VHH binders against Phycocyanobilin:ferredoxin oxidoreductase (pcyA). Designs and how they scored, part 22

Target 1, 241 residues: Phycocyanobilin:ferredoxin oxidoreductase (pcyA), of Prochlorococcus marinus (a3pcf5)
Amino acid sequence: MLSESLTKTKLTDPLILDLLQNIRKHRSMLEDLKSIKIDPNLTNIISNEIGRELYIENEFHKAKGFRKLHIEVAEFSKNLRILHCVFFPDPKFDIPIFGMDLVKINDIVSAAIVDLSPASQNQALKYEKLLSGVDKSSFTSLREIPKWGRIFSNNVFFASLRNKSEKNDFCSVVDQYLSILIKLSKKAKPEFNEEIIQERIDFQKNYCAQQMKNEKTSMVLLKYFDEKWVNNYIKTVLFDF
Below, E stands for the ipSAE of ESMFold2; O stands for the ipSAE of OpenDDE; V2 stands for 0.75 times the mean of E and O plus 0.25 times the DockQ between their complexes.

## First folded at step 16 (VHH; framework vhh_8cml_1)

Design m4 (from p1 with G105Y; at its last look DockQ between E and O 0.83; V2 from the best seeds 0.00; counts 0 for: pae E 8.4 > 2)
Fold by OpenDDE, look of step 16:
Structure m4 (fold): chain B 241 residues (1-241), chain A 120 residues (1-120)
Amino acid sequence: as target 1 above (241 residues)
Amino acid sequence: EVQLVESGGGLVQPGGSLRLSCAASGFTFEDYAMGWFRQAPGQEREFVALISSRGSTTYYSDSAKGRFTISRDNAKNTVYLQMNSLKPEDTGVYFCARDFDWESYYFDYWGQGTQVTVSS
């Protein structure tokens, strides 16, 4: 298994950098923000093998109301770039799951996804109006949600981005979704009812289970890592509960 | 365990037609765009056609436009290339490929290819 742990990888993609900066900015607004230390071998992964170059950078944090804040930046064979972000709420708090994914192949953004996915029954009703108010009219290449995407809200955004204008607009959409998340997090109070907490746990478990049905992630990783490593990475790093 | 197996190649005279098939397995076929490529002797592999996951959108190279038609049957996990008005310059090995993501033009799996020869 080719994994070298490095402190940081030089990221040069402007869109990913802009999104990353915005995500980090909002993350910094969360109370009691702390880094989570994980296995260094899973934090920064790099291979310089010719024809199979890759790097993966993971950032893990926790905060008040959030059990896990995960940002992943990855590049494979110098042509596939991924920004993956999931903010998992603490089940004790009435906060949705923030998810954002960007897939860029060469110069094309093939997939741009952002959502505040409900983490309990009827939770989406509380912020649906806020999300629906976000302008998404400029996008020309909306994509269909996959079958496993029942976990998403009614206002999940999913599109290919065709030009610089759409890329900029997507940044704005992500910013607005994050702002909404921050507002919700500030209002949330700790829950003590075990049944309510258990429901939220179940929702997050389901969220993770459904996300793991996305075979694209495993297929990409399997080109560079063995099955055991890939399974562990997906289950423990990407979608754990 | 992704597999792509091409068939339907052969020898044909100029002006003739061939229909290529590619049988796919080991993945959810309906979720992926599929493409055809070809490689002439001594030449680089070149793009021929692409079809979206649901078959609603197609793309062709300039050389293929008007003569070739890409289609798919998701129930059969098969993508097709109907080639009409074939020319000697169409001679080569034709490859089926899976697109990683729709319209990405990043092909991550390839078949072994099928030989197409156009000659009088």
Scores: ipSAE 0.118, ipTM 0.551, lowest interface PAE 2.8, mean pLDDT 91
Fold by ESMFold2, look of step 16:
Structure m4 (fold): chain B 241 residues (1-241), chain A 120 residues (1-120)
Amino acid sequence: as target 1 above (241 residues)
Amino acid sequence: EVQLVESGGGLVQPGGSLRLSCAASGFTFEDYAMGWFRQAPGQEREFVALISSRGSTTYYSDSAKGRFTISRDNAKNTVYLQMNSLKPEDTGVYFCARDFDWESYYFDYWGQGTQVTVSS
């Protein structure tokens, strides 16, 4: 791997480690994988202040077909753990956006979401049957998509996970969605039509703008940082387009 | 700025009723489950009721079941607690709280509370 494991230093959660292993395995299959260096004061943060313990680590890469491959692992006050992953395509390539979030509160996974979100008009038609073919029948606590989630495909998966079997099944769904992404990325060819490229840019801008409407991320960060820092983090680390 | 403002507390006789309201602002109310807690003098804060973001699912403590009803009006950004058949042991300060994500029982914002006193 081109970067040190986030899990070597701070995190032992088995579900997050399994998901990281899946994500890193698929990332390693991408051509021309390169680390991106970012200011560690923005991306690698630890505080042991009692009652306000904080851990945030970020990995940034790029690869052929992908302008930004981002993994964030965070723990807040020892009881809130987040794994966030977004793979943003290069707009020259007709590749969807891979997005995955896991929010674990104490022993409960309150949110587990994964999608291949369309990054161009009608792009989802190319892969929707592959996503719908992924077995999701074992999950008992499916969640409704928030209003800002119109950016997601028709096959976005969103659930709470209540037991070990469902946690393992979520890892399998993520693995299969990533496998589909890898297949799509290997078929993609460079686009030269500027209007088509601009459409794809606009889709990614809309994805980022809609994701910023998720107030839960900003409200967690505001317990630790001022509004100026939080806005900068969200715009430049999480959703920079 | 998240604000939760309770109202509707007061003095009531045993067997009486009260309706508590909690007006919410500073967040997208319809995305959050909401709860009511209470604290008697010298006691720890205890769970009373929780309602899902859609209002379709409710949960109650054993002491509240059958007597209290939690409800919400997402158009008014308000959660309610209808308390019937009140008993002296229901006396305390009642707090409205916002559940961080889904029904996680991790409450990240609290109101100032409203006093409920049940005595003859």
Scores: ipSAE 0.012, ipTM 0.474, lowest interface PAE 8.4, mean pLDDT 86
ESMFold2 (binder alone), look of step 16: mean pLDDT 86; pTM 0.865

Design m5 (from q4 with D31E; at its last look DockQ between E and O 0.52; V2 from the best seeds 0.00; counts 0 for: pae E 8.0 > 2)
Fold by ESMFold2, look of step 16:
Structure m5 (fold): chain B 241 residues (1-241), chain A 120 residues (1-120)
Amino acid sequence: as target 1 above (241 residues)
Amino acid sequence: EVQLVESGGGLVQPGGSLRLSCAASGFTFEEYAMGWFRQAPGQEREFVALISSRGSTTYYSDSAKGRFTISRDNAKNTVYLQMNSLKPEDTGVYFCARDFDWESGWFDYWGQGTQVTVSS
């Protein structure tokens, strides 16, 4: 079963739509792109209960060099909108993890974060200068990385977005980070040394374990679902490995 | 489970002082801005004060400015409201609240409140 996107029907936020189009464009440039079939009860979740309206849509793919390409769009009670995207590399390929999150509360983008996070020892040295060359000088509301965020590169971008110009600039940063990721993925060759592959697996496991310490996602979901369901969703949908 | 427990309310004469405390548990306290609100009988909750996650920035309502001081102790997971020069119109139930993210103004968890009564 292929995931059918409901975002065009239910979500009208221009920034999220622009980011989605950009992410999907870059995803389409990957070789051997295939949809992953996931439990339908986890891919499209809609509730129209008054006061507890809920919309969650998930897209899952794999491609050469990538074990999981995940996009999540969510809206909670018409006030909170989330775009979450993580591209997890295949550990056989020396490719960083692409991570991007946008949290919009009413008309305010409270959190906008994007990174190419290291997935192997010293991997960031391959692309550090490319990321630092991305112009980020227009942003006025930079946020501190949380304690669990030591998994990020030295060029992780984290800010609140105060106006339309900063929203447009964030789209440009995301586009450039994705372009760098695509270039890195096309140069990567398969690795067959099991010790090196295990190192890369361990990096991704640590990334997922640290990301699960972000309590804001679970606290929102607990308003709608019980603890068992929420833990399963976070572990199997958002940060599985 | 997120819990916010207010204390320090009571009966005080006009011109007096009270210090409210809010003990927080069940979340990473230092990542959240915290606020104080109050509610008089028959009225909606009214913003009183807000403090950023690290305590570097504070905001006050016009009625609180100059008389009230919000502070926090991240080692004790506690936010405080020092209230001086209390007036009868300050009477109400005072609630501690957690700002969901980055001073967004969306307070997703609330305490049960502590009663403050300023009686002449």
Scores: ipSAE 0.013, ipTM 0.469, lowest interface PAE 8.0, mean pLDDT 86
Fold by OpenDDE, look of step 16:
Structure m5 (fold): chain B 241 residues (1-241), chain A 120 residues (1-120)
Amino acid sequence: as target 1 above (241 residues)
Amino acid sequence: EVQLVESGGGLVQPGGSLRLSCAASGFTFEEYAMGWFRQAPGQEREFVALISSRGSTTYYSDSAKGRFTISRDNAKNTVYLQMNSLKPEDTGVYFCARDFDWESGWFDYWGQGTQVTVSS
C-alpha cells in the first residue's frame, strides 16, 4: 500500500547525497526562496510492499526568477535509485532551465545528465562559452542524446559513470553548471514585454512536452502505480508547464 | 505490446557464420539500447553484445569480441548479430533484449529466442 510519508527516508547513497547537498546549497543562494506546497499525496510516497518497495521524495520551492525548483529522490525495489532535479525559471526572467538526472541501477550509474537548457531563442549563446569551458574530458562513456533531446543545449552532458573518479568529476561538472546558473540568475532582471515573455513560456512548454516523451519514466512508475496516477504525476509534478 | 522476435538461427559447422535478426515493435526503437544474450543448455543466460540507441557505441563480452558484430537499423526497427568463426561453445538459444538504460544490466523485454547450434 502506498502512503504519504511525513518523514524523509534516510538516504545512504554517497553520490546522490553529495549531489543533493550541492544542489541544495546552490538553491539556498537564490533570493526569496520559499517552499511551495504540493499535494501531500504526491510529495512523499512510500510503499513497503514486499518485492515492490519504493519511496519518492519531492522538494518544491520557488525563488526570485524561478517559478518552480523541483528535486526528486526516488528508490524502486531497492535497486533503482533516481535523483531528478529541474529548476524552471520565471518566464519574466532571462534564465535557462537547469536539469539534472542521475539514474543508478544496482551498483552502476547508468545515466548522469546535466544541462542548462535554453528557455528562449538564442539564450544559449549567452552562456555557451561558460559551459564549454567546463572540463568533461575524463569521462569514458558518453551517451547519446535521445531524439526528444533537441531541447538541450549544445553543452548538455550525458554519460554513464564507470568509477569513483568519474563520479567525483560529475559532481564537479554539476557544481560548475549550478554556479553558472546562479551567476545568470543574479544578473537577470524582470521583463515586461509580453512577446518576450510568451516566447519563454512557449519554450518551457516545449521543454516539458519533449521530456514527457521519455518512455523510461512512465515505464518505471507503471510498475508501481496505475496509468491515471502516473499521468497525473508526470503532468503535474514533473513537468507542469 | 512490446514485442521482440528473433530469427536467423540454425545449424552451422565450426568456423561458419550466422546472422541473427531481432524485429522490434510496440515502442520507440531508436530510444533504446538493444542487446543480445545467449543461454547454453544447463547454463545461465549470459551477455553477448549491446548497442546504443543510435548505434554509435557497442559493447561485447570477452567471448564475442573479435568474432561477433552487433548492429542496428532504426528505420527497420531491427537489431542484428553477425556471428563469425563460430565454435561449438557458442551453441545455445540467443535472445534479443531491450535495455532499460544503456549498460544498466536491466533488460525489461526479451524475445523468445532463436536456436544456434554449432556442430561438426
Scores: ipSAE 0.020, ipTM 0.467, lowest interface PAE 4.3, mean pLDDT 90
ESMFold2 (binder alone), look of step 16: mean pLDDT 85; pTM 0.855

Design m6 (from p4 with S59Y; at its last look DockQ between E and O 0.01; V2 from the best seeds 0.00; counts 0 for: pae E 18.1 > 2, placed apart)
Fold by ESMFold2, look of step 16:
Structure m6 (fold): chain B 241 residues (1-241), chain A 121 residues (1-121)
Amino acid sequence: as target 1 above (241 residues)
Amino acid sequence: EVQLVESGGGLVQPGGSLRLSCAASGFTFEDYAMGWFRQAPGQEREFVALISSRGSTTYYSDSAKGRFTISRDNAKNTVYLQMNSLKPEDTGVYFCARDFDWESYGYFDYWGQGTQVTVSS
């Protein structure tokens, strides 16, 4: 089901191919990994309309400790490429949210974001030193996101990537963040306290609510779809609550 | 306390039909998407069908498309699976499941105990 579309995407963009290979490698290390099938009209969206060419492909999985493992690859008008990946933890396990977004316009990555976002109170204390130890010194446009009103950890990576060396270094950062996530997931034990589980549910709902306020995501999709469709897509595919 | 109770399973000849029901209680049923899964002996549990909280959107596995229909009655807190043109490979225990979030897909936090469907001639 995926080979024809994702194979084409991999063949035309080495950075997306490298990131997809890294993400799928780490996903394959998860226990009880199972794909979840959804309506083909939501998993594969293709238009060949001249000047508005696009395709969007979605992969959904679940695994022990993870309620939703989502990968989205999109190409708009042959020059805008988006790779979106969010791994949502099962709230019974104290695992952070893995989030990664890459927006590439022609040969330039205008936005590259990766984080292990907290999904429970004080969760970041468990992994903060590991993330801060990841070498980010080679990036020329590394930017901080202010903490107030934000859902990210103190170690969220956010940058524009201006050359091949920085693109390769971003792949290394993503690989290391995913390696840390996998280590945390292997150590996590199920929680039985309903108040703690509800707290984790609330963290994930807040993550989704705050991500839905991202005007950049809405602006890109609105070039190709009407507002009703975009709101439905964002809520049901990208950020659910 | 969330409870899901399946019924309607049984023994059926190939080509026959069955209608499964899942009675839900202990939560606001209309806020949640609901799914059906099945498990053959010695196999992993596999996805069959999913229906959105309002019932406007449905999803099916490749093996279920065109033969099975998921539906819901929010007034009766019940989700259904109509199974037509049954084949021996449809044999298994069928489970009703509640989606964790009403539109989150792929995470089911409560499961019924299952109802047996056997297709044999």
Scores: ipSAE 0.000, ipTM 0.110, lowest interface PAE 18.1, mean pLDDT 81
Fold by OpenDDE, look of step 16:
Structure m6 (fold): chain B 241 residues (1-241), chain A 121 residues (1-121)
Amino acid sequence: as target 1 above (241 residues)
Amino acid sequence: EVQLVESGGGLVQPGGSLRLSCAASGFTFEDYAMGWFRQAPGQEREFVALISSRGSTTYYSDSAKGRFTISRDNAKNTVYLQMNSLKPEDTGVYFCARDFDWESYGYFDYWGQGTQVTVSS
């Protein structure tokens, strides 16, 4: 499938825009923030084929303590909208993996997930109390974590959002998780012990490997792209290490 | 390669019971919510029931509530619909479907061929 680079965002969804703005705000607080140049063909993709319209917008950055900051906004066939965000830490730093996903089908938020996933064996212990303190009592449609979701923290949030109130509350939850991340990042110092660094590398590798087990991502993309393209996109753009 | 195969349909008298099964293959069954739909002659396909990936959450249409029970056995890659107190208006082809991303009345991307249920005196 031929792709065209986007010059301007086509995103108009208020919830996604609000979340995106919040994520970008927190991202801007990171030290030494820089853009990463990636293949334009994989960065901004658009198709106007009738019945198969899509656009994908990717943002890639790095910062002190983070090897890859990835934000993906996508729309498929004008009814499926996705906001995907993963902040991968530099293994030299004791920072968790931030992940946030929003799937909106028509006007319904089918999936909203956010977490600070541990990037080492005992890392979650350091921020568990902070996450547990985030109020999540207003949500009525909690979702089950998949088996491969062992990579998530004990305070992973996963739900469908049923109304405007829950959507607003989710924005607040995401904001709080991001604030916690920023605090952790500011405290983190570079590690020089190779064994510790290797452990963190292994955790991130595992994180990516488990995420790639999610068939839903490939199933959506395979409707629009061939298998080779999809595999490359998932492996190199979404979950690489 | 995703396949859904329904079975268990048939002719039953009003007040009777049927148990439908849907055998799934070609995907990781335990990662997906599953649903049942039905379509009466000349009518649109309508939602009947939904069950979450691990079976901890279920949803029912108003018509199904109190009479139908959706369940699943992930070890067998099968979802079930126990239908009790059947009525003539329950007559139709019943379809099993895989939910791409679980919600009330969900987004379903694969369907079986259906099984006929007829309730008649």
Scores: ipSAE 0.013, ipTM 0.344, lowest interface PAE 7.6, mean pLDDT 89
ESMFold2 (binder alone), look of step 16: mean pLDDT 84; pTM 0.855

## First folded at step 17 (VHH; framework vhh_8cml_1)

Design n1 (at its last look DockQ between E and O 0.35; V2 from the best seeds 0.00; counts 0 for: pae E 13.3 > 2)
Fold by ESMFold2, look of step 17:
Structure n1 (fold): chain B 241 residues (1-241), chain A 119 residues (1-119)
Amino acid sequence: as target 1 above (241 residues)
Amino acid sequence: EVQLVESGGGLVQPGGSLRLSCAASGFTFEDYAMGWFRQAPGQEREFVALISSRGSTTYYSDSAKGRFTISRDNAKNTVYLQMNSLKPEDTGVYFCARDFDWSGYFDYWGQGTQVTVSS
């Protein structure tokens, strides 16, 4: 529904559409996939006011091994486009957090980031060689991870994308990271030790706290909405763990 | 309140040099990447240079590579752009900008400083 409505009426960017199709394909491979129902006034936001045009669409799901599968597509004033995706694991399963952000300003991809961020002590040791094996040699504008980026793995990918070839290569990196996530999720078994589960909860809370401080869409929303509305959006749509 | 104040612009002959400064206040400067952009009359604002929060990584536009150097002093909350071998096409208003969360979206901008390269 989101893909059909979004692609027909609001979004024509080929890179964002390709990434959405790929993410949705991998999401569809998850067992027990179910929609999460959210207030429509907070999940589909459109303004056609000239000079203040705004479009935001959110998808929320859950599945076996995943407590929240979130996709956000946003466009602000026809010149800023954001694709944000985070798959949060169920803490009973030793699965990393999948995170991906794409920011386009006009025709330039100023930021493209993807990671499998650790959600438990030493979790990255299980998959770091798989991520390092993903070919990233074609990218010319790799970017440094900021100080708050300690939530990321050693293999976080962060770059500006300069041309169509790099855009296609980024789609391939995202596809491979998602494929690794799916592989890890299929091997994961439920945990019953409450102390281990709490450790995983704490990792995810820290991830959310850092992301909340720097969430791009919510920071831009204060240009369009009052603080009360933005706080409700943040707590309802972005971070409810 | 976040403030970014550029200085150091002026008139210079082709082949000359200028050093731009941007004084930052109202936020924890060392946690953010910083960038320089420029805008020539009748043109869109364009990227010039970006420097990481720790200063260990820099990125340059094709036109800036080899001529411009971005740097920062986190103790003084200041980012710099050393501009050498200036050309008339470098003329424009130069803006300092803060890169929130390393996303490449610059959420705060200075008012700009004019750089004019002509005889």
Scores: ipSAE 0.000, ipTM 0.198, lowest interface PAE 13.3, mean pLDDT 83
Fold by OpenDDE, look of step 17:
Structure n1 (fold): chain B 241 residues (1-241), chain A 119 residues (1-119)
Amino acid sequence: as target 1 above (241 residues)
Amino acid sequence: EVQLVESGGGLVQPGGSLRLSCAASGFTFEDYAMGWFRQAPGQEREFVALISSRGSTTYYSDSAKGRFTISRDNAKNTVYLQMNSLKPEDTGVYFCARDFDWSGYFDYWGQGTQVTVSS
């Protein structure tokens, strides 16, 4: 029986729900999937202050080959909705970092990003052809990758979504990226070479460091929380490696 | 602290040109789309132009198309609005604004610069 933590959400947004379902489905395909115990105060964050209503729901798991599987669903002031997902590999395994973010303001999907980011030198070469084979031709509003985006693969997808068709297509893209991840994970074997492992650690550290340069995350949170809280949340919950 | 400071406004004859500047500080400028708005007396603020974070994409209102050009210099943390073929109806206070996430939602505004087009 999938624990209640795997299925419950306050979110009612159809697109986010569809994506969430897809992500959870693929997550369930991972071997030795287990829930990670975290501070309850960081798992479910709610404020009912008028004009500043928010909720943040966090899901944390681990699995064979993955040190941390994180899904965050959030709503701010009833108009900003976020789905954030990062699957961090165990550095002992040759698996890329899965990242997906969706930002929806009112009815507009302002940001939709998905990638399998390399977690070691030349790792992306192993799955580049697979990602490049994913059809992304239907999207009309591609977005620019930030400078810190050097952490992403050559096939990082980043766009605003303009209509229902593009929303559906994005779901398909995410599904395909996840499928590729699952395939890679199943083939991955534990590494025992310390140098190789250290390289992978360094890549993940860099991934986290670069992601933390995204001011948009802090700007949103700082409207609702103090700086100390925000820094802690970003460093310990979102990007803790 | 996020700051946006507009400059370059003034009085110009119909058919004339102006170049507005907006100096940004307090944030990573290159990570944000920037926009220009204007507000005529007694009118609502209206969108004029938007430029992506690296300047590769621009959008214009119908009234601005063909006459106005939005650009930016990320090394100088500045966004520009070149206005050509100005008309009396272009008169108003012009505002620089930071786009929250290329969404059309702007979270920070300058104080504005006055543009007056009159014979």
Scores: ipSAE 0.017, ipTM 0.367, lowest interface PAE 6.8, mean pLDDT 90
ESMFold2 (binder alone), look of step 17: mean pLDDT 86; pTM 0.866

Design n2 (at its last look DockQ between E and O 0.01; V2 from the best seeds 0.00; counts 0 for: pae E 23.0 > 2, placed apart)
Fold by ESMFold2, look of step 17:
Structure n2 (fold): chain B 241 residues (1-241), chain A 119 residues (1-119)
Amino acid sequence: as target 1 above (241 residues)
Amino acid sequence: EVQLVESGGGLVQPGGSLRLSCAASGFTFEDYAMGWFRQAPGQEREFVALISSRGSTTYYSDSAKGRFTISRDNAKNTVYLQMNSLKPEDTGVYFCARDFDWEGWFDYWGQGTQVTVSS
C-alpha cells in the first residue's frame, strides 16, 4: 500500500536515502514482487508535537522465495534516526535472512549492522567465504556482537561509523551482502521434506524471538506508546512469525 | 572543464508553470547528485530540490514540496525542474548545482536562469 515516494518525502538523511536506494534496487531484482497491505494506523505514524516529534514508515512486500520483505524508517525527537530492514525467506527455500539496521544519533552512526543470518542447519557454510571476502578493512570502530546475537552468521558486520568515508563503505558492504543474497536466492530450489521445512521455520522463529529481546528498541518506543501498543507493534510489524 | 547551463526561465503569471533544464558537460554526469537552488535579489541562495545520481531519490524544500518535481535524463546529461502552481515568492534566479556530497558541498554552479512570477 505504502509507496517508495511517500518514504522519500518524509526522510532527509542522505546515508539512509542511499541505503534505501540500494535495498530497493536489489528488491526489484526479485521475481513476483508484490506489496502487502497492512493497517496504516500501525505502519505510518506522524507526530509534530514539540519535544515528542515522531515519524515511522513501513514497507512490506513478498516475492518468489521470500515471505516478507520489510523496511522501516523512523525518526524520533529530530535527533534519532533508524533504518531497519529484514528480508525473511519462504521456508520452502534455503535462503538466509537478510538483516540490516542503522541507528543514527545526531551526526554519528552509533550502530550499523548487516548480515546474512542462517535460516537452516549448516546454511552459513554455503556463503561464509563469499561474506568473508567482502572488504571491511577501512572501518575503525568495530563493535562486539551482543549475546542475543547468536542468530547472526560468523560474518556479521557491526560498527559505529565516524566519518563520510566509513558511511560510504558501509553502503558498499550492504550492496555486496544483498548481491550475495540474490545469488543464493536464484540457486535455491523448493524443498518438499516437511521435517526440513519445519527446521527452517524454527530458525526464523528463533531469529524473531532473539530480536524481540532488544530492549533498546522497546525503550525508545515506550517514550511514545504504552507497553501494550509497543508489544503489539514489535510482534505484528517488526518480528512476526 | 565542468559546465552547467540552465535554460527555460521566463515571465509567468501566478498559478502558472515553467520547466527548467540544466545541461551538464565536462564530467561523468551519472556519478553525481544534482540540485536546484534559487536566489531572490539581495538574498542568500535557497535550496529547492536535490536528485540522486541515478534519479531514484529526491529531496525538496518545504516551499517546493508538492509543487515542484526534479528529474534527470542521464542519457542527455540533463537535470530538470518542473515548477507548477507558481507564486510571486518563487521569483528569482534558479541555479543548477553539482553535489560534491550530500552534506551541502556543492562544488560547481551554473550561471542561472531568471524566473519571474508576476501579474
Scores: ipSAE 0.000, ipTM 0.079, lowest interface PAE 23.0, mean pLDDT 82
Fold by OpenDDE, look of step 17:
Structure n2 (fold): chain B 241 residues (1-241), chain A 119 residues (1-119)
Amino acid sequence: as target 1 above (241 residues)
Amino acid sequence: EVQLVESGGGLVQPGGSLRLSCAASGFTFEDYAMGWFRQAPGQEREFVALISSRGSTTYYSDSAKGRFTISRDNAKNTVYLQMNSLKPEDTGVYFCARDFDWEGWFDYWGQGTQVTVSS
């Protein structure tokens, strides 16, 4: 029985809902999809304090070739909305890391990011052509990748979205990236070479370490939670390896 | 602790130039877009310019376009505002601000530096 977490959200934002639906759709295409039990206190976080209202909804799954499929939907103070998604591959499989983030402030999408980040030294070569083939020409407000963003592929997409057309186009980009991921996952076979596996582990560790350098995540959370909580959440929920 | 400290303000004649600096500390400077604002007496604070984290993209208010240039030196954790062809209406306190996530969401401000354009 697919856990209730697959369909329930308090979110009402149309763009986020569309993206979420798309992500869930592709997730459902993964083989041996199972829910991961996580601390309930970290799965659904709600505060109704006036002026500091927030909710965070986390979905955790695993599948063949993936150690952790994480979707986070959050709203802060009724004006900041976040969709965060990372699909971490099983290091035994030659699969990249899928990452997608959407940050919406009021009606403006300030950040839209999507990538298949390599989880080994030469992995990106296998799907670079596929990603480069995705049309991204309609976007007018591309954003710069931070220094820690070396973990991303050459085809990482990062932009602000200015209008409905760009929002729709972003949905299409995400869809295509997910489709590529699914294709890669279906072709991937388990590896038994320890050196290869270790390299992939190291890449994921690095991915997580670099992601944790993003101060924006902590800054948002620190407005609502103490430092200890925030550190724990980032290390154990968002970027664990 | 995040700190922004503006400098370079002063009195200048119409048509003159000033270069403002904002020294940043307490955060990874290269990861954030930075902006300049100004506030004239009795007026609301208004946007002047924005620069992306690596300096590849800039945005200006209509009043600043063609006269002002925003730049940054990430090695020095400093953002600059070169102001040319200054006008009396440019008079005000100029503030440096950190953009949390690109356009329009600023979370930290400096104390400001006074710019006075007068004959």
Scores: ipSAE 0.019, ipTM 0.425, lowest interface PAE 5.3, mean pLDDT 90
ESMFold2 (binder alone), look of step 17: mean pLDDT 85; pTM 0.860

